# Ledger of designs, part 77: VH-VL binders against NAD kinase (nadK)

Target 1, 268 residues: NAD kinase (nadK), of Syntrophomonas wolfei subsp. wolfei (q0aze0)
Amino acid sequence: MKIILVNNRFKENTEKKAQEIAGQLSALNVEVIIDNGLDEPYAGTVDFIMVLGGDGTMLRAARRYGQRAIPVLGVNMGTVGFLSNIEINELAEYLPLILREEYSLEARMMLEVAVFQQQSLLTRVFCLNELLLRSNSPRMLSFALEISGQKLEPYRGDGLIVSTTTGSTAYSLSAGGPIADPQLDAFIVTPVASHIINKRPLVVSPEREISLHLLEEREAIIGIDGQIKMDFGAENRVLIKRAPHPLLMVNLKAKPFFTSIDRSLQRQ

## First folded at step 19 (VH-VL)

Design WW1 (from TT9 with light chain D32E)
Fold by ESMFold2, last read:
Structure WW1 (fold): chain C 268 residues (1-268), chain A 122 residues (1-122), chain B 112 residues (1-112)
Amino acid sequence: as target 1 above (268 residues)
Amino acid sequence: QVQLVQSGAEVKKPGSSVKVSCKASGGTFKSYAIHWVRQAPGQGLEWMGGIIPILSRADYNQRFKGRVTITADESTSTAYMELSSLRSEDTAVYYCARGHTWKTSHGYFDYWGQGTLVTVSS
Amino acid sequence: DIVMTQTPLSLSVTPGQPASISCRSSQSLLREIGLNYLHWYLQKPGQSPQLLIYFGSDRASGVPDRFSGSGSGTDFTLKISRVEAEDVGVYYCMQALQTPLTFGQGTKLEIK
């Protein structure tokens, strides 16, 4: 059995705990690969991923491994977010169930984001929470949104968020979008400081294809999960689709989403 | 309590196809592979394949040479097995079963459907 | 494909007597984490199969303690310490290490 242990190298407490857990797993003849973000993602066959940290560490794991159909367990190391399932001090208790594969899974929709310059693909990335298009100057953007070939009236404002339901509690929420049940598959399209009256958040079928491009020359950026930034100009367009595979999140403990919303948001 | 309820018995002619349903209740449908196992009269059990509902991906026993299609409909918590180009040798009871895992390997089958008799005769 | 061989294919047992069924695989079913991917089922007359033993030795919920599984790797044994009338049926071993999943031929247990 092979397990990837994902941690945040900038937190010394998590690095020490990652080594401790790796030792426990090795004693059970589990091959362990530690991913602290320094190396390229492990390319070989893996049975399970254990994320040691908060929601940000989970977002990196999802981008690196989410398209590989590998179960991912969030292990909280302090402040409980939306994406952890068990506490670090409970791990030994649950380890036998992990090895026996006696757990359930929850699918979380991911985005596939393709950025083009004219007709050439520049990059393709996957994300769990959202894509942000925003101005990179004091001036507002004027941009076009197309949904499966339907051209909406132009947008004008600071930008736009295209989020998964998992991302509904992240930047989309701060921009006025709804909290969505993460068991739903959908896009949530949330304007950021829209100048246009009645540009409301939209909830869109996951089968749709979403396209964005600028209508004027402006300095803009594309943000991915709040962790990756790319320059975006009038020569670019971005295409957003549901990713081929969901993130497979492991459930070992019940984690009531609705009754914990306020507490989880305060702890972020 | 998890239960698997299958569609009723069918009588078919050679060369036709049959589609057997397996409706799951009590538990999360998406998390666990659904397997299909057949048993010819007086014979043992034969694994036909299974579906991984969370990935919408099926794995098949190659012995059936592409005659089997396994699908799942999450909205109704129902798995389906369609067997085409039926032969008299396909007369059997067809069972669905739930594995304890999300994938088609490693699982023990802790819940079984009641079985569906398919009779192929001219 | 992993071939599963059961012996005997049939046995007749006086009530109260022990019974033993052997299952052998063409390759090891043991992973390095210490688990054997070998499961046992009972199919009572006119019924669907039901799980008895999983991972070679673990008893499924509701299965009496007179049933036990042992063995590792390629050789496995199901034992019934004291056969009761309700134990009549066909016993199957199944490997789940890799697809295609494969069953033994079955062992028919009868009361004499």
Scores: ipSAE 0.739, ipTM 0.881, lowest interface PAE 1.5, mean pLDDT 91
Fold by OpenDDE, look of step 19:
Structure WW1 (fold): chain C 268 residues (1-268), chain A 122 residues (1-122), chain B 112 residues (1-112)
Amino acid sequence: as target 1 above (268 residues)
Amino acid sequence: QVQLVQSGAEVKKPGSSVKVSCKASGGTFKSYAIHWVRQAPGQGLEWMGGIIPILSRADYNQRFKGRVTITADESTSTAYMELSSLRSEDTAVYYCARGHTWKTSHGYFDYWGQGTLVTVSS
Amino acid sequence: DIVMTQTPLSLSVTPGQPASISCRSSQSLLREIGLNYLHWYLQKPGQSPQLLIYFGSDRASGVPDRFSGSGSGTDFTLKISRVEAEDVGVYYCMQALQTPLTFGQGTKLEIK
């Protein structure tokens, strides 16, 4: 059995814990790869991924490994979030179940984000939470939103978020988007500070494609999961669709989403 | 309580196809592999294949040489096994079983369907 | 394919006496993490198979303690300390190390 431990190199406690856990797993004849984000994703085959830290670490893990159809377990290390399943102090208890593969899985839809310059692909990224288009200046953007070939009226505002249902409790929520059941597959399109008062968020079928481009020469940026940033101009367009594979999230411990969401939100 | 309920008995002619269903209830359908095992009269158990519903990926026993197709419908928590080009030797009770893991390997079968008799006769 | 061989193929046992069934695999079913991917099933007359022992030695829920599994690697044994009338049926071992999953021939247990 081979396991990847994903931690955050900028958080010393997660590194220390990763090393400790690696030792424990090695003692059980489990091969361990530690991924602190410094190096490229491990290219070899693995059986299981443990994410040590918070939601940010999970998002990175999802981008790096989410398309490989590998179970991903979030292990919380004292942070507030929505993507961890167990606490670090519970890991020892659940380790036998992991080794025996006695756990349930939850499929979480991911986004496939493709950024183009004219017809040339600049980058393609898979992400768990959202794509953000925002102004890089105090001025509003004018941009076009197209859904499955349907061109909406031009948007004016600070930006736009295209989120998964998983991402509904992230930045989309702060921007006024709805909270979505994580068991549902859908796009959530949430305006950021639209000039139109009470511009409504859209819930869009995962079978549709979403495209964005600027309607004027303005400086903008796109953000992915709050971790990837790139410049976005009038020559660029972004195409968003459902990723071909979901993230397989491990459910070792029952975690009722709706009964705990208020508590989690109050702590933020 | 987890239950697997299979479709009723079938009588088929040689060369035809049969599709057996297996509806799961009382658990999380997506989290577990569904397997198909058949048993000819008076014979042992033979693994036909399995599907990982969450990935819609199936593995097959190559002994069936492509005659078996296993599918799953998540919306109805139902797995299907279709066997084509039926032969007399395909007469058997066909069982669906749930693996304790999401994978088609490593797992034990903790729950079984009641079985579906498929009779192939001219 | 991994070949599973059970012995004996039939047993006739007096109630209250012990029974033992052997299962051999053509290759080791022991994984590095220390798990044997060998499982035992019982099929009672007219019924579907039911899980009896998993990972070589763990009893399934509801299985009486008179049933025990032992062995590692390529040699496994299912033991019944005191056979009862309800234990009549065909016992199968199954390897789940790799696909295709394969079963032993089955061992028919009857009461004398």
Scores: ipSAE 0.853, ipTM 0.922, lowest interface PAE 0.7, mean pLDDT 95
Fold by OpenDDE, fold request of step 20:
Structure WW1 (fold): chain C 268 residues (1-268), chain A 122 residues (1-122), chain B 112 residues (1-112)
Amino acid sequence: as target 1 above (268 residues)
Amino acid sequence: QVQLVQSGAEVKKPGSSVKVSCKASGGTFKSYAIHWVRQAPGQGLEWMGGIIPILSRADYNQRFKGRVTITADESTSTAYMELSSLRSEDTAVYYCARGHTWKTSHGYFDYWGQGTLVTVSS
Amino acid sequence: DIVMTQTPLSLSVTPGQPASISCRSSQSLLREIGLNYLHWYLQKPGQSPQLLIYFGSDRASGVPDRFSGSGSGTDFTLKISRVEAEDVGVYYCMQALQTPLTFGQGTKLEIK
């Protein structure tokens, strides 16, 4: 058995814990790789992924390894979030179950985001939460939205979010998007400060494709999961579709989503 | 309480196909592999294949030379096994079983269906 | 494919007496983490198979403590300390180290 530990490279305590866990796993004859900010994702095959940290670390891990269809366990290290399943102090208790592969899985839809320069592919990224298109200036954008070849009326506003249902509790929520059941597969298209009063978010079938491009010669940016930033101009196009594989999230401990989100919202 | 309920007995002609269903209840359908095991009269158990519903990926025993197709319908929590080009030696009781893991390997079968008799005769 | 060989293929036991079934694999079923991917099933007459022992030595839920599994690598043993009438049936070992999953021939246990 081979396990990769993905920790938060910006938090030393997660690195230290990763090393400790690696030692424990090695003592059990488990091969361990630690991704503490590797330049490139580990290229070798692994059987299990443990994410040590918070939601941000999970998002990073998902982008790096999610396409491999390998179980991913979120282990929270003291941060508040929605993507971790157990706490770090619970890991020892659940370790035997992990080794015996006695756990449930939940499939979370991911996005496949392709950014083009004219007809040339610039980059392709898989992500768990969202793609953000926003203005890089104090001026609003004008951009075209196409869904399955259907051209909608031009959007005017600060930007647009295309998120998964998992991402519905992230930036989309702050922008006025609906809270979605993470067990449901769908796109959520949420306007960011639209010029149209009460522009409603769209819930779109995961079978459809979403395309975005600017209608004016303005500078914008593409943001992915709040961690990747890319310049986006009039000659660029972005195509968003469901990733070919979902993220396989490990469920060792039951987490009631709706009660959790309700509690979280009450605290804000 | 987890239960696997299979479709009823089938009588088929040689060369035809049979499709057996296995409906799961009482658990999380997508979290566990579903396997198919058959048993000819008076014989032992033979693994035919299994499916990983969460990935919609099936693994097969190559002994069947591509005659077996295993599918799953998440909406109904039902797994299917289709066996084509039926022969008399395919006469057997066919069982579905749940693996304790999401994978087709490494797992043990903790729950079994009641079995489906498929008779192939001219 | 991994070949599983059971011995004996049949045995008759007086109630209250012990029974022992051997299962051998053509290759080691022991994984690096120390788990043996060998499982035991019982198929009672007219019924579906049921899990008895998993990972070589762990008893399934509801299985009486008179059943025990032992062994590692390529040699495994299922023991019944005191055979009862309800233990009649065919016992199968199964390897799950790799696909295709394979079963032993089965051991038929009868009461004298």
Scores: ipSAE 0.848, ipTM 0.919, lowest interface PAE 0.7, mean pLDDT 95

Design WW1 (from TT9 with light chain D32E)
Fold by OpenDDE, fold request of step 20:
Structure WW1 (fold): chain C 268 residues (1-268), chain A 122 residues (1-122), chain B 112 residues (1-112)
Amino acid sequence: as target 1 above (268 residues)
Amino acid sequence: QVQLVQSGAEVKKPGSSVKVSCKASGGTFKSYAIHWVRQAPGQGLEWMGGIIPILSRADYNQRFKGRVTITADESTSTAYMELSSLRSEDTAVYYCARGHTWKTSHGYFDYWGQGTLVTVSS
Amino acid sequence: DIVMTQTPLSLSVTPGQPASISCRSSQSLLREIGLNYLHWYLQKPGQSPQLLIYFGSDRASGVPDRFSGSGSGTDFTLKISRVEAEDVGVYYCMQALQTPLTFGQGTKLEIK
């Protein structure tokens, strides 16, 4: 059995814990790879991924390994979030179940984000939460939103968020988007400070494709999960669609989503 | 209270196809692999294949040389097994079974359907 | 494919007496983590198979303690300490180390 431990090298406690857990797993004849984000993702076959930390670390793990159909367990280390399933102190208790592969899985839709310059692909990324298009100046953006070939009226505002249902409790929420059931597959298109007062967010079928491009020669930024940033200009286009594979999140412990929303959000 | 309920008995002609259904209830359908095992009269058990519903991916016993197709419908929590180009040797009771894990390997079968008799005769 | 071989193929036992069934695999079913991917099933007359022992030695829920599984690697044994009338049926071992999953021939247990 081979397990990847994903941690944050900038969080000393997660690094230390990763080493400790690696030792414990090795003693059980489990091969362990530690991924702190410094190197490229491990390319070999693995059986299980443990994410040590918070939501940010999970997002990184999802981007790095989410397309490989590997169970991913979020192990919280003192943070508040929605993407961890158990606490670090509970890991020892659940380890036998992990080794015997006695756990439930939940499929979480991911985004496939492709950024183009003219006809050339600049980058393609998969992400768990959202894509953000944001102005890089105090001025509003003017951009075109197209959904499955349907061209909407030109949009004016600070930006736009295209989020998964998983990402509905992230930046989309702060921008006034709805809280969505993570078990539902859908796009949530949330405006950021629209010129139209009370412009409503859109809930879009995962079967559709979303495209964005600027209508003016202005500077903008594309953000992915709040961790990847790239410049976006008039010559660029972004295409968003459902990723071909969902993230397989491990459910070792029952964690009611709707009954925990208030508690979780109040502490963030 | 997990239950697997299969479709009724079938009588088929050689060369035809049969599709057997297996409806799961009492659990999370996508979290477990569904397997198909058949048993010819007076014979032992033979694994035909399994599906990973969460990935919509099926694995097959190559002995059947592509005659078997396993599918799953999440909306109805139902797995299907279709066997084509039926032969007299395909006469058997066909069982669906739930694996304790999401994978088609490493798992044991903790729940079984009641079985579906498929008779192939001229 | 991994070949599973059971012995004996049939067994007649007096009620109250012990029974033993052997299962051998053509290759080791022991994983590095110490798990044997060998499972036992019982198919009672006219019924579907039911899980009896999993991972070589763990009893399934509801299985009496009269049943025990032992062995590791390529040699496994199912034992019944005191055979009862309700134990009549065909016992199968199954390897789940790799696909295709394969079963033993089955061992038919009858009461004398």
Scores: ipSAE 0.857, ipTM 0.924, lowest interface PAE 0.7, mean pLDDT 95
Fold by ESMFold2, fold request of step 20:
Structure WW1 (fold): chain C 268 residues (1-268), chain A 122 residues (1-122), chain B 112 residues (1-112)
Amino acid sequence: as target 1 above (268 residues)
Amino acid sequence: QVQLVQSGAEVKKPGSSVKVSCKASGGTFKSYAIHWVRQAPGQGLEWMGGIIPILSRADYNQRFKGRVTITADESTSTAYMELSSLRSEDTAVYYCARGHTWKTSHGYFDYWGQGTLVTVSS
Amino acid sequence: DIVMTQTPLSLSVTPGQPASISCRSSQSLLREIGLNYLHWYLQKPGQSPQLLIYFGSDRASGVPDRFSGSGSGTDFTLKISRVEAEDVGVYYCMQALQTPLTFGQGTKLEIK
């Protein structure tokens, strides 16, 4: 059996704990690959992914491995989030079930994001929470949104978020979008500081294609899951689709979404 | 309580096809592979293939290559097995079963349908 | 394909006496993590198969403790410590290490 342990190198307690857990797994004849974010994603086949940390570490794991149809378990290391299933101190209790593959799965929709320069594909990336289009200057953006070829009236403001239902509790929420049940497949399109009052958040069928481009020359940024940043200008457009595969999230412990909302959100 | 209910018995002519349904209730349909196992009269059990509903992907026993198609409809929690180019040797009871895992390997079958008799005769 | 061979194919036992069924695989079913991907089913007359033993030795829910599984790798045994009338049926082993999943030929258990 081969497992990837995903952690965040810059959090010292997670690196030490990852080594400790890797030792425990190796003692059970589990081959362990540690992914702390510094190297290329492991390219070989694996049976399971264990994410040690908060939602941010899970987002990186989803981007790296979410399209490979590998079960992913979130293990909380301190701050309770929306994407962890068990606590680190419970891991020993659940290891037998993990090894025996005695767990259920929950599918989480992901986005496929393709960025073009004119007609040429520049990059393709997957994300779990959201794509953000925002200004990279003090000036607001004027930009066009198309949904399956339907051209909406131009947007003007700081930017736009295209989120999954999983991402509904992230940046989209802060920008005024709704909290969505993560079992639903949908896009949530949330304007950021829009100056056009009838530009409300939209909930869009997952079968749609969403396209964005600037209507004037401005420096803008495409943000992915709040962790990847790309320059975006008048010569670019971005196409957003439902990704081919959902993230396969492991359920070992019941975590009812609705009763956990307040506990999972932290205040500043 | 997980329960698998299959469609009723069928009588078919050689060369035709049959499609058997398997409706799951009680539990999470998406999380677990659904397998198809057949049993000819007086004979043992033979795995035909299975589907991974969460990925809409099927694996088949190559013995049935090209003749069996396994699908799932998540909205109705129903798996289907279609066997084409029927021969008299295909007369059997066809069972669906749920594996304990999401994939088609490693699983033990903890829930079984009641079986569907398919009779192939002239 | 992994070939599964059961012996005997038929077994007649007086009530209260033990029974033993052997299952041999053409290759090891043991993974390095210590699990054997060998499962046992009982098919009672006129019924669907039902899970009896999984991972070589674990009893399924509701299975009496007079049933036990043992063995590892290529050789597995199902034992019934005291056969009862309700144990009549056909017993199958199944390997689940890899697809295609394969069953033994079955062992028919009857009461003498």
Scores: ipSAE 0.749, ipTM 0.886, lowest interface PAE 1.5, mean pLDDT 91
Fold by ESMFold2, last read:
Structure WW1 (fold): chain C 268 residues (1-268), chain A 122 residues (1-122), chain B 112 residues (1-112)
Amino acid sequence: as target 1 above (268 residues)
Amino acid sequence: QVQLVQSGAEVKKPGSSVKVSCKASGGTFKSYAIHWVRQAPGQGLEWMGGIIPILSRADYNQRFKGRVTITADESTSTAYMELSSLRSEDTAVYYCARGHTWKTSHGYFDYWGQGTLVTVSS
Amino acid sequence: DIVMTQTPLSLSVTPGQPASISCRSSQSLLREIGLNYLHWYLQKPGQSPQLLIYFGSDRASGVPDRFSGSGSGTDFTLKISRVEAEDVGVYYCMQALQTPLTFGQGTKLEIK
């Protein structure tokens, strides 16, 4: 059995705890690979991914491994978030169930994001929460949104968020988008500081394709899960669709989404 | 409690197709593989294949390659097995079963459907 | 394909006496984490199969303690310490280490 442990190399507690857990797993004849964010993603086959940390560490794991159909367990290291399932001090209790594969899974929709320069593909990335298009200067953007070939009236403002339902409680919420049940598949399209009053957030079928491009020369940025930034200009387009595979989140312990929502949002 | 309820018995002619349904209730449909196992009269159990609903991916026993299609409909929590180009040797009871894991290997089958008799005769 | 061989194919047992069924695989079913991917099922007359033993030795919920599983790697045994009338049926071992999943031929248990 082979497991990836994902941690954050800049957090002292998670680094030390990852080494301790790796030792425990090795004692059970489990091969362990530590992903602290420094190296390229492990390319070999694995059975399970364990994420030690908060939502940010889970976002990185999802981007690196989410399309590989590997179960991913979020292990909370103290701060309440939306994406952990068990607490670090409970891991020993659940480890036998992990090895026996006696757990359930919850699917979380991911985005596939393709960024082009003119007609050439620059990059294709996947994300769990959102794509952000935003101004990288004091000036507003003027940009076009197309949904499955349907051209909406031009947008003007600071930018736009295209979010999954999982991402509905992240930046999209701060920009005025709705909280969505993460068990639903949908895009949530949320304007950021729109100059146009009629541009309300949209909830869009996961079968649609979403396209964005600038209508004027402006300094802009594409943000992915709040962790990856790319320059974006008038020569660029981005195409967004549902990723081929959802993130496979492990459920070992019941975690009520709706009753915990106020507590989790106060952290943000 | 998890329950698997299958569609009713069928009588088919050689060369035709049959599609058997398996409706799951009482659990998370997406989380567990659904397997198909058949039993010819007086014979043992034979694994035909299974589906991983969370990925919409099926794995098949190569013995049935090209004749079996296994699908799932998450909205109705129902798995389907379609067997084409039927022969008299395909007369059997067809069971669906739920594995304890999301993938088609490693699973023990803790829940079984009631079975569907398919009779192939002229 | 992993071939599963059961012995005997038929048993006739006086009530209250023990029974033993052997299952052999063509390849080891033991992973280095200590788990044997072998499961036992009972199919009572006119019924669907039901899980009896999993991972070689663990009893499924509701299975009486007179049933036990043992063995590792390629050789596995199912034992019934005292056979009762309700134990009649066909017993199957199944390997789940890899696809295609494969069953033994079955062992029919009857009361003498």
Scores: ipSAE 0.757, ipTM 0.891, lowest interface PAE 1.4, mean pLDDT 91

